VH-VL binders against q9vpl3. Designs and how they scored, part 32

Target 1, 224 residues: q9vpl3
Amino acid sequence: RGKINIQRPKAPHYERARVVAVTQPKYPELPKAKSCFKTRAERTQQQQENPYNEIIAREVRNWLDHSRLVAFFHLSSITADDIFRVRVQLHKQNLHLKSYGSKIIEQAVKNTRYEAIVPLFHSNHCIVFSPDPEKTAALLRIVRRVPQMVLLGGIVEETMLSRNQLVAYAQMPGLHAVQAQLVQTLSQAPGHLIQQLQAHQNSFVQVLDVHAKNQMNEETPKST

## First folded at step 11 (VH-VL)

Design db26
Fold by OpenDDE, look of step 12:
Formats: C-alpha cells, sequence, structure tokens
Structure db26 (fold): chain C 224 residues (1-224), chain A 121 residues (1-121), chain B 111 residues (1-111)
C-alpha cells in the first residue's frame, strides 16, 4: 500500500482534475460589503424624500418670516461646546442661534424672496434670528467670543445686507434715536422761519417810520 | 453718563498678591467687553486682555497669559485684575476701559482714571 | 511680531496742521478699517479721538481727522492749539492671537 505522500499529493489524473474543476462550487464573490457609509448621493436622496425635512424647512421659513434680524455665519472648526456657550449668551439677548443643513435651507427658501441666501450655505453654517433689529450690535459683540464664527451677511427689515453693510448698520444710531434727532431738527426750523419773518417785518416797519418822519419834516412850514 | 471708576493706588512688595477693581456705571455692564491696559512709567499702552462680564469669558494677550487674572462680578458691575505674585516689573499704571467695538472693530470709548501699582522692595 | 510704528515725536506751531502716521508691519494689521487713535495728556487716562480710521466720537473736535492709505493710517490735527500737546497712540485690530495692538505712541509738542 503506497505511502500516501500527504506533503505532495500526486496531481489527480487529467480527467479527474477536470471533473473536480467543474464540480467545484463557484461561490459567488460576496458582494464587496457596500461600505456602511451611504454615498453622498444616497444621503442626498434620502434627505430629499424625508418628510421630516419638510417639517424642518417649514420651521426655517417661519423663522425667516418672523425675524427682523437674520445673520448668517460660517463655522470654521468650532466645537459643540463653543457653540453651546455662544448660544446661551445669544439667547439671553433674545437672539436665536440655529443650524440647518444646506438642503433644508434650499427647500425652505425655494420660490421665496429669500432664495438669494442659498449660495451662502455651501459649508458649515449657522443662522441667528431675532425679532429686534436693534440687537445687531449686541449680536456682533457676542460673536467676538468665537473667532470661528465668520459673519457672511444678513437680512435686516427684509433687506439683504453684505457683511460690511450689516456691520455698518449695527454702528448706526437706533431708529428711535434717528427719529428723535430728525424731530429735533424739524422743530428748530419753524423757530428760524419765524425769526426771519419777524426780521423782515421789523425792517419794513422801520422803513415806514423813517418815511413818516421825513414826510412830517417836509410839511412843517418854515415860518419866516 | 457712562463712567468707569477704578480702585486707588497700590504700593506692594515683590511676591505679594494684588487685586484691583473697575466699577462701571451708566450703562448695561453685561452688554459690553471690558479691557485692561498697562502703561509702564514713561512707556506706551499695552493691551492685556478683555472680559465679557455676563459669563466672565476672558481673552488675554500672550504676554500676559498666565501672569494675571481678569475677572468680573456682574452683580456689582465690577471688573477685576489680579496678580498672585507681584514683580517689580509690574510697576505701572493700569487702566480699565469699555470696548464699544463690534465684531472685528476693537476700540475703547470710555476709560477708567487708572490705578497706579508700585512694586518695590 | 505684529507692530504699529509711530514717529517718536512731532512738533508744530499754533494754527498749523500736523499729521501723525501709524504704519503696520503686516497686511494683517489694521484690516481695512479698524484703526483707532487715542490722546493722552500727562497724568490722564487716554481719550478716544478717532475710531474705524475716520470716525469721531461725540465731543471730539472736528480739528481731528483720520485717514488710511495702504498700511499707513494717519491722524491729522488742523489748527493746532496748545491744548493738543499730548501723547497720541494708534491702535488696530489684528487677526493674530492678539486681537488688539497699540502703536508706540507719538509725543506732540506745540511750539
Amino acid sequence: as target 1 above (224 residues)
Amino acid sequence: QVELVQSGAEVKKPGESLKISCKGSGYSFTDYWIGWVRQAPGKGLEWMGIIWPEDSYTRYSPSFQGQVTISADKSISTAYLQWSSLKASDTAMYYCARDYGIYESYYFDYWGQGTLVTVSS
Amino acid sequence: DIALTQPASVSGSPGQSITISCTGTSSDVGGDNYVSWYQQHPGKAPKLMIYEVSNRPSGVSNRFSGSKSGNTASLTISGLQAEDEADYYCSSYTSSSTPYVFGGGTKLTVL
């Protein structure tokens, strides 16, 4: 009984080798495990079909419609803790910091007057909402705490403002102060007019008095 | 009217601790940054740091980081500058000031009268 | 190191116009519009004279004006008066770790 060479088994006869080759179960290559990570395309598609996104989009629109101040910020490598801290400070001033996905924003502002803001949301962003446009200065003082919050622009009283314009707006005296100044200026105008009118009347009376005196002097007959 | 009133002059020895104060009035204390500025005798102005009084968030100049502590008590509208261990080189006039700037605009519109700190052996 | 350079001293006669320069060493100093000027009389606290390059606070004389060209900000004092004799400091925003920097100061003498 020939010692079965376990280390180098003799190659099977050609016919046997063929049968074995044909009868070997071809195990389908296990589909390369679709990376557990949904492709960007799949994520985008799922986000579009999610009824939840519609609800959030409506929320965003509601904030936009009821806010007189809206500020847009880019977030550069900010921590969640930093965001939380600044949110608390903003909230104390009735400023509401929100973060939404770009797709949600697009959906929210589609076919609205706010559609122009879409290009601002290509990266990590946050939005600050306020019913009070006078809080713009307060907002811009608070955000100094977080250099990672970069101001992109905003909407004030339904007007879109650039970064520089928003800063300039924040530096302006409040509407009430400006109105008060205007009223003060206007209230001074009648006084000046009255003075001018009185000056002309007084001048006229003086001229008439001189004329009357001259006529009286001419009527005094030289009593020779 | 906006006013910042600082504590009186201090004469200390090296190694002693010191805390000076700046009290704000005439405005909402928690709505503006407060800064500290050092001026050594015969020298220029040096920015030390700023504090947000509402939550006591602080930012320091690198030159003063770890050398001093800036704090605030919003309940009494007061900011503080303190040393744990004074050095002779800390001899200077110290000013607190309100930062009225917004975003990237930094400027001090109201200043305290200054506190002279003299550190001598 | 981010620094603002000022002349050590300037002088002028009463009624003249003088200019104090403030030059940044880096483009990162001063941004486009964030330069301030302070006046300090001997033994007194600094006083804000100009903010954001050219704006005057309330109560500051119209004789004081600010401008900027390139990396150099300028404070101009027209109609120089004896009371203008003081130290003047420029300051600027910087994007560095130190958000605020002062110039070295300029002593103005009225002759």
Scores: ipSAE 0.847, ipTM 0.929, lowest interface PAE 0.5, mean pLDDT 87
Fold by OpenDDE, fold request of step 14:
Structure db26 (fold): chain C 224 residues (1-224), chain A 121 residues (1-121), chain B 111 residues (1-111)
Amino acid sequence: as target 1 above (224 residues)
Amino acid sequence: QVELVQSGAEVKKPGESLKISCKGSGYSFTDYWIGWVRQAPGKGLEWMGIIWPEDSYTRYSPSFQGQVTISADKSISTAYLQWSSLKASDTAMYYCARDYGIYESYYFDYWGQGTLVTVSS
Amino acid sequence: DIALTQPASVSGSPGQSITISCTGTSSDVGGDNYVSWYQQHPGKAPKLMIYEVSNRPSGVSNRFSGSKSGNTASLTISGLQAEDEADYYCSSYTSSSTPYVFGGGTKLTVL
């Protein structure tokens, strides 16, 4: 009985080899364990392809397109309750406070005139929308109650404004008020001019009268 | 025309409660902050706090926190300042004023006539 | 303590120009442009004279002007009149727990 060379076993008979070859369970190569950890990049990409995000992005765009006043706020640590309270107050003024993710905003404003706002949304933020730009002052009064809401800037009548510009805008009298003031000023201008012209004439007449009186006094011979 | 009308002078004893009022008119009462300012006899103005009349949200100066209560009734355009227990040191003129400022700008453009509160034993 | 410091008293003769200063003691006092001035006559409520450093409300005389340099705001009254004799208070926004603070007041005497 030939010593079974355990180091180089004789190849089995062809038929046995065939059976062994056919019966060997081909274990599918375990798919290289794609590390279940989706890379941050893959997670970010998957979030971008979410149909839900597209819907929200469209919503954001709609708000932007239909709002004459848009204000951007940084939102620091604030309670949901506080946000709710301020939202209610704003809503009473037809101001709509919304919060969106930065990615959603980016998607919403991509290739639009609003693309410049993207840098404002690197942190927690909220947006207030209004169809009425005259509500800017009201907005800024209400927001005083929430120090955690920091004004970053805004859009008024499709114009991007800095924080300071938005505040300045809010402090301006309304267009109608300005018009009224203008009309009032214009209405007073002729009167003032007339008064000034008359003042000079009156002054001249007074001087002439004084001169005439002085001449009359000089012509009255001292009746000695 | 914007007006703030305050309640009349009060003479009280220490330990008594008091509520004084400030009624706004000539503007949308709920759209502006109302502030209270104390002025002790011969002393300066002290900011006490402000209230948003729409929902009665209040902010107090730390010096007055817990010492007084600011409230409002928007239905009658009235703000209130109240004490649960008066002290002699509460003797002062109290002014309500409309805060016309926005965001970080705080200033009072219209003032009430003041309410003199005298607390004397 | 956040405080605005004013001189206790200032005096001037009729027709003169006087300036009342208001100095913040902390960097937390005053945003760049949030100083207001009030005039108070004896027994009367304060009246807003200047807001946001240099703006005059309607009805306030152009003799009153406001400015700011550094941490000091100034109220200037030109052409001093007897009627200007009053107490003047500055106020400012603060970033502290107290959003608004008054100065100690300045008594202006017209000599």
Scores: ipSAE 0.859, ipTM 0.938, lowest interface PAE 0.5, mean pLDDT 87
Fold by ESMFold2, fold request of step 14:
Structure db26 (fold): chain C 224 residues (1-224), chain A 121 residues (1-121), chain B 111 residues (1-111)
Amino acid sequence: as target 1 above (224 residues)
Amino acid sequence: QVELVQSGAEVKKPGESLKISCKGSGYSFTDYWIGWVRQAPGKGLEWMGIIWPEDSYTRYSPSFQGQVTISADKSISTAYLQWSSLKASDTAMYYCARDYGIYESYYFDYWGQGTLVTVSS
Amino acid sequence: DIALTQPASVSGSPGQSITISCTGTSSDVGGDNYVSWYQQHPGKAPKLMIYEVSNRPSGVSNRFSGSKSGNTASLTISGLQAEDEADYYCSSYTSSSTPYVFGGGTKLTVL
């Protein structure tokens, strides 16, 4: 079995689909330069002539600022009725399914820490926002009914997570403290540079203290 | 202490209708999928379908599509399996089970005690 | 109906380790698909023993372990005990229309 698209080939997992069918892309891929350049040029011109886009971009930023959980999905063709029904189910769990144009997403995240998410929106997509990161498991149970929604990754407690990291987060034992600790551990990647700078700064302070004590009869500083 | 309690054994004749039940307790009933699994006498397990109890969205195994109806009443935390016209070949043990998987994971972590359905002339 | 292939029966003596196999295809057991294992004593409901290939639920003895290689998943029971005598079923994801496919079952007899 395996290759009949009409009989719903298995595709609930973007990474798995790419691994299994290297010569059979599930998602059409455009060159980044071509899609990015074309999209930016067209959106910039429209954006300058349509103030409504600025209002929508502010809405997106408000969602990003106040959501402790954000999940990104690739969205294949789906009926309006099917997407509406899943939106209702998500809403009952305080999970808010939204779709925005890539121009609006780019405008919303400009000059923010979330600029890295822009490439995710080169193709058809949807986003789920929630103030409740503990609802990640509920999200992933509900979307099982919609194979057209393929998880790409997310943001939890302001930390970017891959698809596998988000699923692992959702499956952790039900203690809130354990889930928060995992997210804090993942967020240390941006803080590595800060820790390095702080360690250098701390070493500088220690050198000054040793130098001052040597002026007051303390031992000599260590050599360079 | 998750529990799934099924309705009692049934003895029926071919052509009769039947609706068996599965009541969930000890967890948020509308937050998890419920599946139905058949086991014919001396045979293995067969998945029949699953339901999302909150809105009664249902998926059937191709082998059972059009053969049974799966439904739920969320107000009493109960899922149902129903036949409009029983056949002798419907004689089997029927289990309900809660699916605990997320995204790409599918497994039944808690099972009802089973409902034996016997259909004979 | 399509089913995963399991041996019809296996047997072992108390204290032995035994392995029950579950063989499918690259479209189900193979690849990144998860496999689960269920134990069923006569007249009782199935009980989940292993999920997601190798994870044990709370309350399942650490004598039970699961693994997968290629198109074959395996359930291993170490330190075999009389209470392990039961039927064992594997289950695998196949497709969005058939997310649960069971094997035919394996009767484990403890000699």
Scores: ipSAE 0.796, ipTM 0.901, lowest interface PAE 0.8, mean pLDDT 80
Fold by OpenDDE, fold request of step 14:
Structure db26 (fold): chain C 224 residues (1-224), chain A 121 residues (1-121), chain B 111 residues (1-111)
Amino acid sequence: as target 1 above (224 residues)
Amino acid sequence: QVELVQSGAEVKKPGESLKISCKGSGYSFTDYWIGWVRQAPGKGLEWMGIIWPEDSYTRYSPSFQGQVTISADKSISTAYLQWSSLKASDTAMYYCARDYGIYESYYFDYWGQGTLVTVSS
Amino acid sequence: DIALTQPASVSGSPGQSITISCTGTSSDVGGDNYVSWYQQHPGKAPKLMIYEVSNRPSGVSNRFSGSKSGNTASLTISGLQAEDEADYYCSSYTSSSTPYVFGGGTKLTVL
């Protein structure tokens, strides 16, 4: 009886070996964890093909197309609570604060008149939309409470404005006030001109009268 | 016409509490900041703080932080300035004013008539 | 400490033009365009005369004008009248913990 080599067991009889081979549980090879490192190109392509992103991009376009006032803000270390509070205050004024990813914004404005805004969205940002450009002052009053919201610029009546221009716009008197001022200015202009013209004429006449009087006094012979 | 009307003059002793009022009219009270300004006798104007009346968000000058409380009741278009414990040094004229400024621009376009607070032993 | 410095007093005769200066001690005072001026008569509340360096509210006389050069803002009153005798305060936005600061005030006397 051959010494069973326990260290090197003889290969089982071919029939047993076949049975063992067939009965070995084939554990599904753990799918090689596809390295989560999708190439930048693959990530970009997958993001472009995401139906969800397209839906959100359409939403952004819709807001842009229906808003007469759009303001862009940078957010610097702002808390969710602070954002919520300011959003509530803005909402009461029919100002809609939204936040979107930079890629979504890029997709939304691609091949549109709004494409120039893309560089503003490289960091954490929010957008405020309004159908009423007269609410610009209200917007800028409310955001004073949140120094972390930094105004970058905006769009008013389809015109892109810088930060300073948007502030200046907000400070302008209403259309009616401007019209009233114009009418007042126009109404005063002729009167002032007439007064100035008359003043010069009157001064000239006075000088002539003084000259005439002086000449008459020189011609009166002292009748001794 | 925009108007801010303040409560009448107060004479108090040290340690007493006081609450003075400022009622706004002629504009949307909740759409503008209200500020408080102190003027000690013979001295200049001092910015104390501001309040957003809609939700009573407040901002104080560091010199007045914890010394006074600014509050508002939007239902009656009224802002308040209060002390828990008055000091003799609190003797001053106190003005409320509407802040009409936007963003980084701060200025008061309408002022209350002022409330004289006298604290004497 | 951010402070606005004003002269303690200025005087002028009726019909003259006078200027009151307001100088910021720090570069953080007022940004470029956020200076306001207030007039205060004795026993009265302050009145806004100029906002944002050079803008006049409605009802303020065109004799009052504002300007700024560097860190110094100026209020100019032309054609000085007796009624102009008052205290004048400048104010400015600051980027510090105190967003708003007043100057020390200037007493204007009409001689």
Scores: ipSAE 0.858, ipTM 0.938, lowest interface PAE 0.5, mean pLDDT 87

Design db26
Fold by ESMFold2, fold request of step 14:
Structure db26 (fold): chain C 224 residues (1-224), chain A 121 residues (1-121), chain B 111 residues (1-111)
Amino acid sequence: as target 1 above (224 residues)
Amino acid sequence: QVELVQSGAEVKKPGESLKISCKGSGYSFTDYWIGWVRQAPGKGLEWMGIIWPEDSYTRYSPSFQGQVTISADKSISTAYLQWSSLKASDTAMYYCARDYGIYESYYFDYWGQGTLVTVSS
Amino acid sequence: DIALTQPASVSGSPGQSITISCTGTSSDVGGDNYVSWYQQHPGKAPKLMIYEVSNRPSGVSNRFSGSKSGNTASLTISGLQAEDEADYYCSSYTSSSTPYVFGGGTKLTVL
């Protein structure tokens, strides 16, 4: 989960509310009245989650608006140390590895052309953001060390690309390749690309999940 | 432009240590994987391992795990292959090579000239 | 440690076409895995001829082509020339723990 053990509000709302409810005179007398008292953790989590979600959703929107490269990955179980080491290698290339809950992603992309990406975040995932689309090849070389990260597709220069299209983009050399790819992808109707991804979203996820599991199965017996 | 230059041939006795080198030039050394490949006399190619030079992350072939050490010094664009105790069966040609593949693609586009290691009594 | 099967030798005359096979399993050459091909002249380092099944790197003659069907990859050399006489190795991805496996090699003789 994305929740931490530390609670931000210092004042114990539960204790104050409990004292107030006990001191209330006769007129709040309902024996049917379920207590409005909540545990300190429940109260803090509910209040903090709402405004914190808005802050994080703005962060996601800012990344999407200012990143010329966005890559989406399925993420299988991985140790915190292994993912940290990969994050460091990506960061050295101006590639920023993030993960967000689907509710936050939905809030961030509401009423935008990127609403179609929300289903990708209903399962385990991570996202890589970068202002540098020329770093796509570097991204895909680094993630080779992480079989737990399975590429789903991405966004380059505000154009959605399938997995195969993103890999092909990464192999194109220099400025001329970027210019040629932009012309090609801009000739596609945006609705047709989104429709293709939505029509195949379960198919892509199912195929990619089987591929990731097959790679882990082969790796696990050999490494043991 | 891209060049991998390996250290010279070595003649050693069993039990001795050895460290051979591979210096890359003409490209960004820390942006690509470097692999080591063995070729015994009159035999085919065998992958030994691969290294990410920026942080020295390594992956060894199961056949060579614990038998050799692969390392790198990124400050001088150099990768190394090292034995702590050579065996006669280590007699072979050793190549370093740059891997240019991305994601699910693995291939060596540039190779060093090779280092012949001879181990005999 | 050879996991891929290649013929030990192949021969052809100048101007002819020949094909070198590389047979593995559904876990390596088969499926979605990529295959590469290397040429090695005597006393020289290997040289990449084909990557990702069928792609030629720059500087490699268009007489070289690659293909794959089922669990078998093929290197085809058209218009054979004397300089093509060399050993040829295929290589395939197998798993994240063993991303490179080479065939045993094929000696091509140009008659």
Scores: ipSAE 0.808, ipTM 0.906, lowest interface PAE 0.8, mean pLDDT 80
Fold by OpenDDE, second read of step 12:
Structure db26 (fold): chain C 224 residues (1-224), chain A 121 residues (1-121), chain B 111 residues (1-111)
Amino acid sequence: as target 1 above (224 residues)
Amino acid sequence: QVELVQSGAEVKKPGESLKISCKGSGYSFTDYWIGWVRQAPGKGLEWMGIIWPEDSYTRYSPSFQGQVTISADKSISTAYLQWSSLKASDTAMYYCARDYGIYESYYFDYWGQGTLVTVSS
Amino acid sequence: DIALTQPASVSGSPGQSITISCTGTSSDVGGDNYVSWYQQHPGKAPKLMIYEVSNRPSGVSNRFSGSKSGNTASLTISGLQAEDEADYYCSSYTSSSTPYVFGGGTKLTVL
C-alpha cells in the first residue's frame, strides 16, 4: 500500500481539479492586517496597558476572590433594559451581575487558578457573583425572566462546574454535606467537564438557531 | 407550612369581567414564580402562564396571551388572574401553583384548592 | 405543536405494578431531565409526585418512581393500592414559546 506522500499529493484529475478550484472558497485575502505595518512605536502605543483596564482587571480579580458563587452566562440579543431589570432583581438577592470585555477577563485571570474561564468569553457574556453559594437556586429562578441569558457554567466553592452540574448543585436540599460530596466527585473528573462545556456550546448554537428561526417567522408579514 | 388559598367559586355571564385571587403563605412570596393552570370540565391540565411576584414579570402560553391577565400584589402575597370579557368557553377550574423549579426545570410543588369559574348565559 | 402523549387509561389490580408512559412528539419537548408527574383525585387539586424525571418530593410514597428512556418518560407505581386511583399528568419543559406543557392525562383504575 504505497505511502501516501502528504507532502506532494498527486494532482487530482483535471476535471476534479477544476471543480476543486472553482469550489475552493475564495477566502478574501485577509486584509494584510494594517497592524503588520504598524511601526514598533505604534504597536507599543497600542500595547500601552490602558491604566483603566488594569483597574477593571483588579476589580474582576477581587470579585472572583471574594465570591463563593460565580455563574457565567451567554447573552443572546438581550436589550439593555432587560439586563437592567434582571440586574435589579439579582441585586435584591445579593447577586451581582457584571459584564466585562474578554481582554479584561483575560488580563484579570492571567496566571491565576481562574485562567480556564477565558475560553467562555468569546462573545457577549455576563458574570453573576455572590458571596453565598446557597443563592444558586435563587439565581437560577430569576434568570428564567430572561431567556436570552444562557447558563454556561460556574464556580462554586472554588470548583468549576458545568451547566448541568451547577443546576444539580442548586437543586440539592442539604447544601453543605451534599456539596462536599459533589465537589469531591467533580474534582475527580476534570476531563469530563471540558466535554460538557463543549456540549453546551453546541446546544447554545441550537438554541440560537431556534431563536433566529422564530424571529424570522415573526417578521414574515402574512401577505394577505 | 406553604399554602396557597384561592378565592371562591364564581358564576358570571358572558361579557362580564372577573378577577380571581391566590394568596400565598408560609414562604417568601417574592422568591418563587406563581403559575396558573386551567382545567376545563372533564379535560386535562393547561398551563396558562407564570408571574414573578417581585416585579410582576409575566409569561403567557400563546393560547392564553391576550385572553387573560396575570398580576400580583407582593404587599399582600397575592397573585391574580383576570378576564376583561368572559366567554362561555372560559368555564373551568383554575389553579394557582408555586413553581419550585430552577432554570429550565418547571414544576409546581404546591397548589391552590382551585377556583371554579362558571360562565353561563 | 409540542405535545406529550399519555395513554388515556391504565388499569391494575391491588398489589400489582403499573407503568404510565409519557412520550414527547418533538425533540424540543423535555430536556433530558425536566419531566414531572402529578396525581389528581376527583375534585381535588393536582399533587406533585415526581420532579426531574425521578425525584420524589417529601411525603410522596416510595411506591412511586420515575424514569426516562429516549423521548419517553415513565411513572411506575408499585404495590398498587385503591387510593392510587386517580388521574396522572406528566409535564415537561419545552424550548418553544411555551416553556411548560402538560400531557393529556391518564386515568388509573384500580380493579
Scores: ipSAE 0.850, ipTM 0.931, lowest interface PAE 0.5, mean pLDDT 86
Fold by ESMFold2, look of step 12:
Structure db26 (fold): chain C 224 residues (1-224), chain A 121 residues (1-121), chain B 111 residues (1-111)
Amino acid sequence: as target 1 above (224 residues)
Amino acid sequence: QVELVQSGAEVKKPGESLKISCKGSGYSFTDYWIGWVRQAPGKGLEWMGIIWPEDSYTRYSPSFQGQVTISADKSISTAYLQWSSLKASDTAMYYCARDYGIYESYYFDYWGQGTLVTVSS
Amino acid sequence: DIALTQPASVSGSPGQSITISCTGTSSDVGGDNYVSWYQQHPGKAPKLMIYEVSNRPSGVSNRFSGSKSGNTASLTISGLQAEDEADYYCSSYTSSSTPYVFGGGTKLTVL
């Protein structure tokens, strides 16, 4: 939700301390700052900035860990009103549009398998998170109204997918649709269909395995 | 089954207003784009515009911008096409259609039966 | 404004294979843009036959196939049958503001 500014550090507040840095002692028990001494106010301000950065990075990690669908977009210049209206439409489908600074994304995914996504955040971007991977088609239908959002790829069920793989995934029949057809067949089955259901059980497993293999065999995004 | 049912044929005079309807059933109406397509007698198909029924976001073909109004009432799963002042050149068959495409794909998978609008005299 | 170019009519005998062309530019039919095809019998609404250049919806006969080369898309009907006699329209994406540009239509006659 909402951007939290990553401010550039103020002009170095250590300029007076440059000469002192070569003469400051190093203490094992004390802070290992060799170049300067910070006031209480400066330490308090830095602590406040660092906790907010970590809170935001943890938010990103939590979204990544709890979302079965993550989609990455390049975002061209767009009015705040247009992006807000799309965010509302996405939210109604349990799709959560977010944007974070590139440094926060780097911090959030550092030392994770998702580190490869960092180059995608070099330029203007946005991310859509959802616990509902079946909403991928809904996502891609809604974003048609925003040509400024250019799909780069995504993550589905912890698997990184290229743009084309994500679009292909969105067009597959859902497991729920297959389950609904099976329930209807069982409800209408005459006395002779029990044998046919047993014979087709392996073919049903094969259909699900083919869908999973096709999803896994498509190209995954790579960091540049 | 997905179905789009349009209002009945209309016979009008130039200058009159008209609003025709397209009711969707058998699917989640607010999850899909609805388009309007015109076909003049003996002529081909012309796209007029599309609407996202959930919030009534609308895009018009440049040829029809400002000449018609596309709207929707999601509470009754109905899209509308309307004219404030009909012209004889508005005589045509008008279709509504559901767009099933995602991302960069655009196509109409289900079509209404059409509404014939005749404007004469 | 700019329509996709289709022949006004084509004809074929039962059992033959025929092809209907749809020619545009590199900004519509060419490149990565998708093309769809619609069949329309007299007095009826159009029916989707092909989407995304070559994909067939459920319930459409495998006698219908689509392809694209350069700036020309093609609808091929093999094993021509009397019920194939209809008008056929191609449609192409151009931009997000003009995502549906139709061809002028082709009347298919089965001899």
Scores: ipSAE 0.790, ipTM 0.899, lowest interface PAE 0.9, mean pLDDT 79

Design db28
Fold by OpenDDE, look of step 12:
Structure db28 (fold): chain C 224 residues (1-224), chain A 121 residues (1-121), chain B 111 residues (1-111)
Amino acid sequence: as target 1 above (224 residues)
Amino acid sequence: QVELVQSGAEVKKPGESLKISCKGSGYSFTDYWIGWVRQAPGKGLEWMGIIWPEDSYTRYSPSFQGQVTISADKSISTAYLQWSSLKASDTAMYYCARDMGIYESYYFDYWGQGTLVTVSS
Amino acid sequence: DIALTQPASVSGSPGQSITISCTGTSSDVGGDNYVSWYQQHPGKAPKLMIYEVSNRPSGVSNRFSGSKSGNTASLTISGLQAEDEADYYCSSYTSSSTPYVFGGGTKLTVL
C-alpha cells in the first residue's frame, strides 16, 4: 500500500513569493451593488412611499387644475438637448413642458376627474400645460419640428380630446370669432322673417285691392 | 390682410451668389412657418424647405439640402433663400408661402408672387 | 421614391363635373387626412383650393370639393367654368425625410 507521499509543495523561494504576491492581480471587489438585490417589488414599494412623490403629485395636480390646455405626448428616442430646445420654444409661448413618472401621474390623478389619462402614461411621456387654450395652434405648429414628440391627446377647457379632436380644435376660429359669427347669423334670422311676413301681408293687401276694384267696377251700372 | 411680397426677378451667371427675399405682413410673422417652393420652367412644384422665423429653425428637402440656405430676419418679417454658387439648373420660379399646417398637416394658404431666377452664361 | 401621381391632363365642357385624381405610391404618402390641392393659372402663384382632403379655405368656391379613398385623393370641380382652366397640383404629408410632396400636376382644359 504505497505511502502517497503528499509532498508539500516546497514554498517558493522568498523572492519568488514576494514577486508573486505583488503581481497577483488585485481583482477589484465587485461593488456589491446592494441595489441589485432589491426585488422589483421592493423598489416599486419604496418609490410609492416616498414623501417626495407626494409633493410632486400635488404639483402635477396643481398644473392640471390651473391649465386650460393640457397636451400629452409620447417621447420617442429624444435627446435631452432636443427636449431643452423645445422647452425653450414652448416657454416663449407660455407653454410649459413637464415630464413626470407614470406612478406620480397615477398618484396625482387618483380619484379625480383626470383619472382617464392614466392609460396614456405607459412609456416615456411629457405633458405641455398652458393657461390659454388659444395657444393650441401654436403648440401644434412648434411640435411639428420635433418628430420624436408624438401627440396622444389633450384636455381643453376641461374636456378630454383625442389627437384628431385636438388638431381640429386648433384649426377652429377663436371663440370670439365663432361667437361673432353666431351673433351675425342670429341677427339675420329676424330680418328674413320680417321680410317674409311683410311679403305675405303685402301680397294679401294687393289681392284685396284688386278685389275691391273689381267690386267697384261691377257696381257701376252701365247707364244705358 | 395677409400678404407675402417677394423680391424682383434676377438674372445671374453660373457661379454667382444670390439671395432673394420674402416679406410677410398682416399677421404675426414668428408664429407661422415659411416655406420655399421651386418651379422650373414648364415643370411642377417642388418643396425645398421651411423655416420657423422665431428661432430660424430650418428643415430642408433632401434634394435641396446643402444646395441652398433658408434664413429669416424676424425683426423685419423677412425670409430669405440664398445660393452660394448658382447653376444653370437653378433657373426657375421660386415661391415663398406661409405654412398653416399644424403638427402633421402641411399646406400653404398664402403665397408670394414668385421670384424668377434666370441663370445663363 | 415617394411620389404622387396625377393625370397629365383632363378636359371638360362648361357646366360639367370633372375629377382629378392623386394617387400615392406608398402607404406612407397622404396620411389619412393630409392632402391639399392647389390651383395655378399661367404666370400666377399657386392658390390653395382644398386642405386636409376636403376642407375649403375662405373665398374658395363651393364648386370645388375634395375626397379620398384608399391611397387616392380626388379633386372634383362641379359646374365647370372657363376660369377653372389651370394647372392643379395635389400635395401630401409624408412620414419620410421629405414631409411634403407635390404631385406632377394636371392641366385642366375647358372646352
Scores: ipSAE 0.769, ipTM 0.882, lowest interface PAE 0.6, mean pLDDT 87

